# Ledger of designs, part 24: VHH binders against Intermembrane lipid transfer protein VPS13D (VPS13D)

Target 1, 283 residues: Intermembrane lipid transfer protein VPS13D (VPS13D), of Homo sapiens (Human) (q5thj4r3276to3558)
Amino acid sequence: LKIFISAPYWLINKTGLPLIFRQDNAKTDAAGQFEEHELARSLSPLLFCYADKEQPNLCTMRIGRGIHPEGMPGWCQGFSLDGGSGVRALKVIQQGNRPGLIYNIGIDVKKGRGRYIDTCMVIFAPRYLLDNKSSHKLAFAQREFARGQGTANPEGYISTLPGSSVVFHWPRNDYDQLLCVRLMDVPNCIWSGGFEVNKNNSFHINMRDTLGKCFFLRVEITLRGATYRISFSDTDQLPPPFRIDNFSKVPVVFTQHGVAEPRLRTEVKPMTSLDYAWDEPTL
Below, E stands for the ipSAE of ESMFold2; O stands for the ipSAE of OpenDDE; V2 stands for 0.75 times the mean of E and O plus 0.25 times the DockQ between their complexes.

## First folded at step 14 (VHH; framework vhh_surovatamig_d1)

Design x4 (from r3 with Y102K T109F; at its last look DockQ between E and O 0.02; V2 from the best seeds 0.00; counts 0 for: pae O 3.8 > 2, grease 25.7 > 24.2, SAP .77 > .668, placed apart)
Fold by ESMFold2, look of step 14:
Structure x4 (fold): chain B 283 residues (1-283), chain A 126 residues (1-126)
Amino acid sequence: as target 1 above (283 residues)
Amino acid sequence: EVQLVESGGGLVQPGGSLRLSCAASGFTFSSYAMYWVRQAPGKGLEWVATISGSGGSTYYVDSVKGRFTISRDNAKKSLYLQMNSLRAEDTAVYYCARETVKSYFPWGFSYEYDYRGQGTLVTVSS
């Protein structure tokens, strides 16, 4: 008789989503931190072993059904728990003609330390983390939902407190993947223009109040492991991207090329200077 | 259950100092960023300061920078606010707080302050 002993794996879910795991192509094994239809998110590591010796040692995962009860989540492309870093798309087929949902999940495999040297820790991470290093309470929304909201927050907005962070997934994959931000603690602050978050970058983001006054945050986007960390910080000790000096005795008005919105015009009063950053970063 | 108990408030002259304390229980204190928030008479809640779970990062509202210092002792499960050079506009009830979830969505969370104590009154007057 042959005895098959598999090394255990610790699966650690940091995505903020309910995840169900199983050996790829096995019908009898699901090793999930979240049970079918479960809405609750568990932080406890999950012990996983391959049980079906007729199948390759590959793992697969899906979204738990509870967060999309009308949808049908699918199992992702198989991945090795002994490999390096990777990313997998988790899809949810929706009813009718609605576009499917896609969650991109990072996979980081780490060797155990000390008394755990013979185990593998497999960390499942969100693709995006919004990190508020500013002195402001911040609101975030996908641009399509922020349009036309003025100073209001759309249903489903995300918020962070000063010095804290949140995981983020796109609410709609069929809309442009552009993020907007708003200062929640500045009266009459309006949503920023949309910006990309899936590449390393560093820039000032511009927000205005209802009177056209500009407010800035510094945005730093870095890929760390499988996660883009989008950090927001105050700009009071940073040079602006642009400084407009009006040495004349008459006011000067300018606009960003390609921006038609009348409230996004900028006036520089006579004999003054002002700081500026693009209203629409994608233009 | 989560408990946050503030103390150390009182009446102080302009330019004076106070040290506020917050005793925490019912949660893993070292895992949470902690906050001081305040409510002046007739005003809404205002954020004052944040300290990370480890204590390595601190953040302050502009009006208190250089005058207030947030600190924590994770072994004692205690949060502190050292307030120096106090001004009349610092008069408020001060609360310590941690994060709580206001709204849950598949794509993320909306967070709010979780403050539970009676607060501690700071009055700056002559």
Scores: ipSAE 0.498, ipTM 0.776, lowest interface PAE 1.8, mean pLDDT 84
Fold by OpenDDE, look of step 14:
Structure x4 (fold): chain B 283 residues (1-283), chain A 126 residues (1-126)
Amino acid sequence: as target 1 above (283 residues)
Amino acid sequence: EVQLVESGGGLVQPGGSLRLSCAASGFTFSSYAMYWVRQAPGKGLEWVATISGSGGSTYYVDSVKGRFTISRDNAKKSLYLQMNSLRAEDTAVYYCARETVKSYFPWGFSYEYDYRGQGTLVTVSS
């Protein structure tokens, strides 16, 4: 005897976070979820249907309790599973009236094909993905925490090896959402300026060491579905955005307009050229 | 060495005002968000207010919104808390704290402080 189980919706969690689902305003969580779903991301799709006919066909979700045992996850605003893409903010209330934690989750709904034409695949994705396509080990931090740290890593930093990708969540959503990067395998590399990651873009990011030498990465930001992919790559085969030529017999010093930090001043020796990219991309 | 020294506490009547100060040293003050936290008698530590490193953003616990104002002077390496319309429930030892972020790899973050001063007592009583 073969039993076939079908559901109109397959909920696929790719966020790296534990998520719990229910129909909006329902009294109970969706079937098929267990304690393990509170603790870690499920790798298996959750078969979902709207079981409560007295409630609207909206889904809600929250963070599992496993990642913040002392916190209280809240249910997000209801969302439809029938199509399209969107974002929901999942909040975790902390004890002691501390600022709440917020996780932004991308939602992408796709219709199945063939035998699954009547099934909607709902992908819950991270809002940001850091993709290291460079040859360097990279560190990432929010600007607020990277500022003034020099070569030191703030406690909330994340790192990626060459060729690896990592899900990224802002440590503090209510702070400026500017990302900083540094080369971990380059001696005395200082954090880059902060750059936005919430729009399609492509640019060189400049990182200096303590001696003022510039290092570049190419940054490419692309929205795919509900996820911004931020890709970092080497610039060996790419021309720099700027070339500073000093054809004079005297040294020339320049600084990006609006930048007051002495470390970000550059001296160009007589009869020399220097590759350059903005030290502060947001200025 | 990182040091935080609070001052300005005292006895005030309900409805009164008080301004707390915190002198910071031993670190790049402008690079860190700063906290005021408080501990009432018999209660745990409670978050009161936060200000970003630049001072551009401020955050408050609901119970003090509209009454308290957090500010900073990065040139003086000083943090302030202007407390107006004080209530009996505001009675506590107030601490200045430096914010730090703790990561829970690979999933999340928490907000903590790595340094805190000795505190200054605020007593609101008729």
Scores: ipSAE 0.030, ipTM 0.445, lowest interface PAE 3.8, mean pLDDT 90
ESMFold2 (binder alone), look of step 14: mean pLDDT 80; pTM 0.803

Design x5 (from x1y with K52S Q53G D54S S56G E57S K58T T103S E104Y F105L F109I; at its last look DockQ between E and O 0.03; V2 from the best seeds 0.00; counts 0 for: pae E 7.2 > 2, grease 25.2 > 24.2, SAP .763 > .668, placed apart)
Fold by OpenDDE, look of step 14:
Structure x5 (fold): chain B 283 residues (1-283), chain A 126 residues (1-126)
Amino acid sequence: as target 1 above (283 residues)
Amino acid sequence: EVQLVESGGGLVQPGGSLRLSCAASGFTFSSYWMSWVRQAPGKGLEWVATISGSGGSTYYVDSVKGRFTISRDNAKKSLYLQMNSLRAEDTAVYYCARETVKSYLPWGISYEYDYRGQGTLVTVSS
């Protein structure tokens, strides 16, 4: 005797976070979830159906309790599983009325194919993914934390090795969502200017060392599904966005308009040229 | 060596004011979020206030909102807690604490207090 179990929705968790699912306003969590789902991301799809016919066909989710045992995860706003892409903010309330933690989760619904044509695959994905395609070890920080730190790594910085990717969550949602990057393997490299990561874009990011030497990475931001992939790559094979030519017999000093930081001033020696990219890409 | 040294505690009457100070050394002060925490007799450690590295953001426990002000001077590597309208329930040992990343998880960051001073006693009594 073979028993076949089917469900109209397959919930696939690719966030790396433990997620708990429920029909919105339902009294109980969705079937098929156990304590282990509170502790770690499930690698298996969760078969989901709207079991409560008295409630709307909306799904809700929360962070599993294993991530922040001291916190209380809250259910997010209900969302449909029938198509499209979206984002939900999952909140964790901390004890003592400390600022809550927020995880933005991407939701992408795809229709199954073939034998699964009547099944919707719902993919939960991180909102931001940092992809290091460079040859450097990279450090990342929110601008607010990186500002004025020079070569120091602020609280909340993350790092990635060459060829690796890391899920990124903003440490503070109440601050500007500007990302900074630093070359960790370059001596005395200071933090880049802050750049937005929530729109498709491609540009060179400039990082200076304490001597004023410029280093570049190519940044490519691409939205795929519900995830912004921020890719960093070497610029050896790419022309710089700017070339500054000093054909005079005197040194020339320039600064990006709006930038007051002395370290971001550049002197171009007589009869020399240098490659340049904006020190502050948001200005 | 990381050091946090609190000062400014003492005996004060209800409705009075105190200003606590914390002198930090041994680390890049401006790179860290700092907090005040307190422990009342017979109670556990309680969070009081937090300030960002730049000082641009401050957070308070509800019971002290409007009465306490956390601030910092990064040039002096000092953290402050101005306490006004003190109440008996504010009686506690107050600690200066450095916030740091507890763990870099693939999906996020968790935080903890990695250093805390010896504390300064605040007694609010008539």
Scores: ipSAE 0.025, ipTM 0.364, lowest interface PAE 4.5, mean pLDDT 90
Fold by ESMFold2, look of step 14:
Structure x5 (fold): chain B 283 residues (1-283), chain A 126 residues (1-126)
Amino acid sequence: as target 1 above (283 residues)
Amino acid sequence: EVQLVESGGGLVQPGGSLRLSCAASGFTFSSYWMSWVRQAPGKGLEWVATISGSGGSTYYVDSVKGRFTISRDNAKKSLYLQMNSLRAEDTAVYYCARETVKSYLPWGISYEYDYRGQGTLVTVSS
C-alpha cells in the first residue's frame, strides 16, 4: 500500500541550535530541511510526518553540522512525538580524540487548538536560559575556563546586557558543570565562585574586585518546562545573607571553610560591619 | 594555520567588470560558509555576499544584487566574486571572510567573522 495518512507535526526549534530531524532508523532526513537548517539560519517550523511505514513512529534529531564543522553529530535516542515532555542528549564526536560535546534539548508536545486540533506542536527548548534582570552587563563562563582569569574574560565567554536573555550550553561536558558570573561594568571585578544551575535554588552570589571588596547579585533558578531559567537581579533592596560585626578594637580576618584561595580572605576593620555571602557556594 | 588571500582587485571604469579570488588554506574549506565584505574609504565594513559551504545557497546585499555573483570551488579551496556593472560606490577594499558562531540566542545563532584576509582594493573611476 502506497497511500498513508500520518498525523501532522509541527516541529518548532526554540533552542538556538541547528537541529536536524528524521524518523528514527529512516534512511534520509525529513523533507524540508536544507543546508540553512544545518546552521540554524532558518528556524521556521518544520512540518513533519512519519513517511516510512516499515519503521516505528519515533523521531530522532541531531545537531546541525554547521556549528562544529570538524565534528560528527550523532542521532539521539528515539522519542515519540505523541508521548509528552522529555529531554534528549545530542552528542557531537570531535576530531583528534577531543572529548565529545553533549547538548541537552527539552521536548514539549502540545496538541493543536481551534482549526489546528488535528496537529501536534512539538517545541524543542534549551536546557538553560540566562536571564539578566540586573542593572549590570554580565559575563558568564564555565568555572574551568573562568579559573585563573582574574578580571579577564576567557575565549568563548557569553555576555548579556541589562534586561536581556541568552541561551546557555556547556562548552565542556567533561568539566564540572558549574557556572561563574562577573560584573563587566565594575572596574577590576573578578569571577564569582562556581554554582550549580540544574536545580531550583535561590541565593546571593559573591564577586570581588582586586582589592577584595564584595559585590552581590541575587540568583534565582527555576525549572520552566524543560528549561532552567537562571535569573540575575540587583540586591540593593535585599538584606545580605550575612552581616559580620566586629565590635573589637582589632581587625578580624576570616575565610570560608574549605576555601584555599588566599585572595578570598575577608578583613573586618575594628568597630565596623560588612555584608557577606559565600565565596564558593558549592561548599 | 588559517589563511585567506584575496586577489584580483584593480582600477576599472564605471560599467566595467572585475573578478575577485580568495585562496583558502589551513581548514576544511567546504565545511564553512564564506562571505565577501568591503570597506569604502572612511566608512565601516559592509557585508556584500555570503555563500553556503556546498555553494548551494547565496545571499547578497540589495545594492549589488543582480550585478555581483559569489561562487566557490571546493576542490581548489577558492572563493570568487564576479563583479559586473561596477559603479563608483563599489570602490572599496574587499575582504574574504570566514563565518563562525558568536553566541546562542533564543531566536537563533549570532555569527561573526573569525578570519579575514588582508583585502584587495577595487577602484571604480573614469
Scores: ipSAE 0.017, ipTM 0.512, lowest interface PAE 7.2, mean pLDDT 84
ESMFold2 (binder alone), look of step 14: mean pLDDT 83; pTM 0.819

## First folded at step 15 (VHH; framework vhh_surovatamig_d1)

Design y1 (at its last look DockQ between E and O 0.63; V2 from the best seeds 0.00; counts 0 for: pae E 6.0 > 2, grease 25.6 > 24.2)
Fold by OpenDDE, look of step 15:
Structure y1 (fold): chain B 283 residues (1-283), chain A 125 residues (1-125)
Amino acid sequence: as target 1 above (283 residues)
Amino acid sequence: EVQLVESGGGLVQPGGSLRLSCAASGFTFSSYWMSWVRQAPGKGLEWVATIKQDGSEKYYVDSVKGRFTISRDNAKKSLYLQMNSLRAEDTAVYYCARETVKYSPWGFSYEYDYRGQGTLVTVSS
């Protein structure tokens, strides 16, 4: 005897985080969830249905308690499981009026095919993914943490090896959401300026060493589903956004407008050319 | 080597005051959030207070708000905890702790990667 078990919704957690689900405004959590799901993400899809007919067909979710034992996870705003893509902010309240921790979770709904034509696949994904396609080991940090650090890594940084990807969450949601990058394998490389990662874009990011030499990466930001992929690649085969030509017999010094940092001043020697990209992409 | 050395603990009567100090070495003190944590007899580790690198942000556990003040001197690589209006329930070993952000493949967390040997504060009549 073969029994076919189906549910209208399959909740698939690809965030790496433990997530707990329930129907919005329901008194109880969705069936099929256990204490272990508070501690770690489920590797299996959660079969979900709206069991409470008195409540709207909306789903809510929260972070599992295992991630931040001293915090209190809150339920997010209700969301539909019927088609489309979106994002929800999952909050964890900390004690002592510390700023809450916020995890942005992408939601992508796809209809099943074949025998699952009546099933919606709901994929929960990280909102940001850093993809290192460069030949360098890269360090990443929120601008507020990277500011003033020079060549040092701040307390909150994440690194990635060439060819690897890493999920990224903002350590401080109340700070500007600007990402900085540094080449870890280049001696005395200073942190880049901060750049936004919440819209499709493509640009050269400029990093300098302590001697003022410029190093570039190509940054490509692409939204796929509910996830922004931020890809970093080498620029050897790409022209720089700017070439500064000094055809005079005297040295020329230039700076990006609005940038006061002396180390970000550039001298172009007589009869020389220099490749350049903005030191501060947000200015 | 990272070192944190607490001092200033002792016996005090209820309503009294103490000032704890922590001397840091072996790392760039000014680059880190710093915290005080405490452990009462028979209880687990409890967070008390945290201060930002430049001192512009300070956070306290509710039970000590208005009574305790966290401060730091980056030039001296020192962390302080002024404790006023002490209560019996404040009795604990107090630890200076370096706070850091830990990243994992799925996310981030805050943790104390280093802490001192602690200093005992006893509040008793």
Scores: ipSAE 0.497, ipTM 0.763, lowest interface PAE 1.1, mean pLDDT 93
Fold by ESMFold2, look of step 15:
Structure y1 (fold): chain B 283 residues (1-283), chain A 125 residues (1-125)
Amino acid sequence: as target 1 above (283 residues)
Amino acid sequence: EVQLVESGGGLVQPGGSLRLSCAASGFTFSSYWMSWVRQAPGKGLEWVATIKQDGSEKYYVDSVKGRFTISRDNAKKSLYLQMNSLRAEDTAVYYCARETVKYSPWGFSYEYDYRGQGTLVTVSS
């Protein structure tokens, strides 16, 4: 007699993407998934259990085939349904071995309480949400795509209006996962340095125009369930991270250590002060 | 205004070669991935090749791998397709296309937001 006891799993898809699940390395998809799951943004929670006793108790998922008919969705790295917060990159392989489309999906596991003590609710949501609480129209891009773009918007950028939010997915997992931002409604505004979004944080981000004038946004990053919310707000009522006072009669030029770009040099004229924040926040 | 102007098409015998050119204007050419797509008579649009904005990555549909070479010259704002060992099945109008990422409620895909008027390549004996 062998007794196999486990809590049932309810898989809840809040990503806005069609998702297909199975036990990792199992031969079949999880029961209860049909053709409409390959296309549907959201369906009722999927009741999941580990049916293949020859395989580890790990789950995997892929994008439904319906949204990329010529693509081949791949199964992600296996994940535990009993873990804490997590993330997986779901890749859709393209023709000609082109770089795949990548979706960053957050995973949040919540164990039941009371009458539901033996259940686990596993919530899947977009991993990153860019929340524009500033007064500016903002553009966002992965640093490698923003590098060398000056005031232009590269392929793969996303924009938001003031007060709006947008889901973000890294275009490339093989580049540094650093986000850049630019004020779209400020003439000649150049992309910021790259910053991490995969941890809670709070800081000022610096952007420059072509004349070297600094513009700041407040960035606040908070993990809420399965999703990092990256909030951008105005700084006009906040103290700057640094104030540089030049009490001398000569101009002073400084740079952030480790920053090679000549345009990121800062001049403080004689007998003046200016506000500053790091041009490259990861250095 | 974005403009893409293809040239270099013509009539070629099987096994021959052609070099297609595309002159780009009205946008920052070096900021975009660029593609060649083609449309054979009575058929839909078929992706042929794509090149990264700095030229460091190149991708081809399987039917042309080893025969076609995509390249770009960002200083001249030009895209090229060297077509060798041409076959009758390569007969099509070839378009230079600017690639972009389109976002939808369900994700994103590679799309073409601008393309030129095309240049005809005919491969026949």
Scores: ipSAE 0.080, ipTM 0.560, lowest interface PAE 6.0, mean pLDDT 84
ESMFold2 (binder alone), look of step 15: mean pLDDT 83; pTM 0.824

Design y2 (at its last look DockQ between E and O 0.68; V2 from the best seeds 0.00; counts 0 for: pae E 5.0 > 2)
Fold by OpenDDE, look of step 15:
Structure y2 (fold): chain B 283 residues (1-283), chain A 125 residues (1-125)
Amino acid sequence: as target 1 above (283 residues)
Amino acid sequence: EVQLVESGGGLVQPGGSLRLSCAASGFTFSSYWMSWVRQAPGKGLEWVATIKQDGSEKYYVDSVKGRFTISRDNAKKSLYLQMNSLRAEDTAVYYCARETVKYSPWGFSYEYDHRGQGTLVTVSS
């Protein structure tokens, strides 16, 4: 005798984080979850149904207690499992009125096929993924942390090797959500300007070394499902966004408007040309 | 090599005051959040206070709010903890700690990647 167990919803955790689920405003957590799920992500889909008929058909989730043992995870705003894509902010309250930790989780709902036509696959994914398609080792940091650091890596930086990807979470959600990048394998490379990563976009990011030489990466930001993929690639086969031609007999100095940093001033020698991209892409 | 050296601990009566100091070396002090943590006898490590690089943000555990003040001098590479209205429950070894953000494949956390040898504070009548 084969027993087929079906559920209207399959909750699939692709975040890497431990997540705990329940029906919104329910008294108990969803069935099929155990203490181990507080500590680590489930590798198996959670079969979910709305068991409480007195409550709306909304789901809620929180971070597992294992990630931040001294913190208190809070339940997020209820969300539907019936279709579409969205994002929820999962908060962890810290002691001493320290700013709460916030994890943005993408939610993508897809209908099953075939025998699972009546099942919704609910995928929980990271909100941001950094994809290094360049030939360089890259460092990333939130702008507030990277500011004034020069060639040094601040606390809270993350690195990625060529061809690798890494999930990114904002260390401080109360700070501007601007991402900075630097080339770790280029001597004296300083941090780029900060750029937004929460909308589809494609641009050249400019990084300078301490001598003022410019290095470029192509940045491509693409939303797939509920995840922004931020891809970085080499620019060898791409024209720069700007070419500065000095056809005069005198040197010309230029700066991006609004940029006061002396190191971001550029001199173009007589009868020379220079490739350029904005030093501060948000200005 | 990263070094953190605490000083200023001692015996004090309840209601008394102490000022702890920490001398940092071997790293760019001004680039890091710094914290005080303490360990009471028979208890685990407890967070006490944290200060931002430029001193613009300060955070305290609830039990010391209004009594303790964390400060720093980046030029001197020094961290301080002014402790007023000391209580018996404040008795502990106090450690200066460098705070950092650690990333993992699934998330991030705040950690103390370096800590000094500590200085003993005893509050007793």
Scores: ipSAE 0.522, ipTM 0.775, lowest interface PAE 1.0, mean pLDDT 93
Fold by ESMFold2, look of step 15:
Structure y2 (fold): chain B 283 residues (1-283), chain A 125 residues (1-125)
Amino acid sequence: as target 1 above (283 residues)
Amino acid sequence: EVQLVESGGGLVQPGGSLRLSCAASGFTFSSYWMSWVRQAPGKGLEWVATIKQDGSEKYYVDSVKGRFTISRDNAKKSLYLQMNSLRAEDTAVYYCARETVKYSPWGFSYEYDHRGQGTLVTVSS
């Protein structure tokens, strides 16, 4: 007699973080998880099934306990293993009711192939990857932290060298999910306006120096599996979205509609042209 | 380059008060969340309080909540800790620190960059 054993789900952890899984509201963790899972950056796929027939078929996960010994990882909101792409914020609660550490984990569900056709493969990965394909050293921050910083780098910024990439997690889920960027190797460069990263998109981002001169990067946002890859590249071979030609003998001053920041006013000198992209690209 | 100079410690009776100060230089003070941490004799560092860069959010370890008040003056590049109703268990060397969030392949952590000598607070009868 031959006995074949399988499970309906394979949980594949590509986040670089220890993850612990269970059926949502179940009393025990999923089978096959050991103490090493509390610390392991990644392990072999976990075979998973819903053992508790009295609970809905929803899964939940948390960060492994070993990487934050002073924190308490919480279980995320339940999610279906049969759905498409999704995201969950995994929180590690900190003492003193201070803001928790938050990890944004993308979820991508794929059907099995061949002998695994009855199995869903569920891939967990960091939700955001910042990919610096520009010639500049770049700084990144959530808009709330970048606002009002001028040429300084706030708490919670991340930087990349040209050609490097870095995983990004929102420091605060309760602030607007808008990313800002700054050229670190251009004198007196100030932070960009905030932009969304939760959809495919392609656009120019505008940064200014303290004299109001505009600098541009091309931003390309692509969902690859469970991860949004946010790529930044140089624009010197690309036309800008706008060009303002001042054919008059007087300076022309303009402001993006709805932008109150005084330093974001733009002067176009007489008989000259200026390349432009929105200072606040929130649409 | 970065300097954090603590002052205001001393010997006080239980129930007394002290105000600690920290003078900061060599960095953009207004860009950092600032913290007080302390080290009791024979023990490791303990986080005490944190204040957001603009002062709008303040957080305290439970053992000092209601007794200690953290504050800052960005124009003077100064951090303060008002300590009231002091107890023997508050005896420690107090350090001011820049709080940073470290991103690593293991995720996040708060780091307390304390570079000064600290200021000793002794609560004894």
Scores: ipSAE 0.146, ipTM 0.581, lowest interface PAE 5.0, mean pLDDT 84
ESMFold2 (binder alone), look of step 15: mean pLDDT 83; pTM 0.824

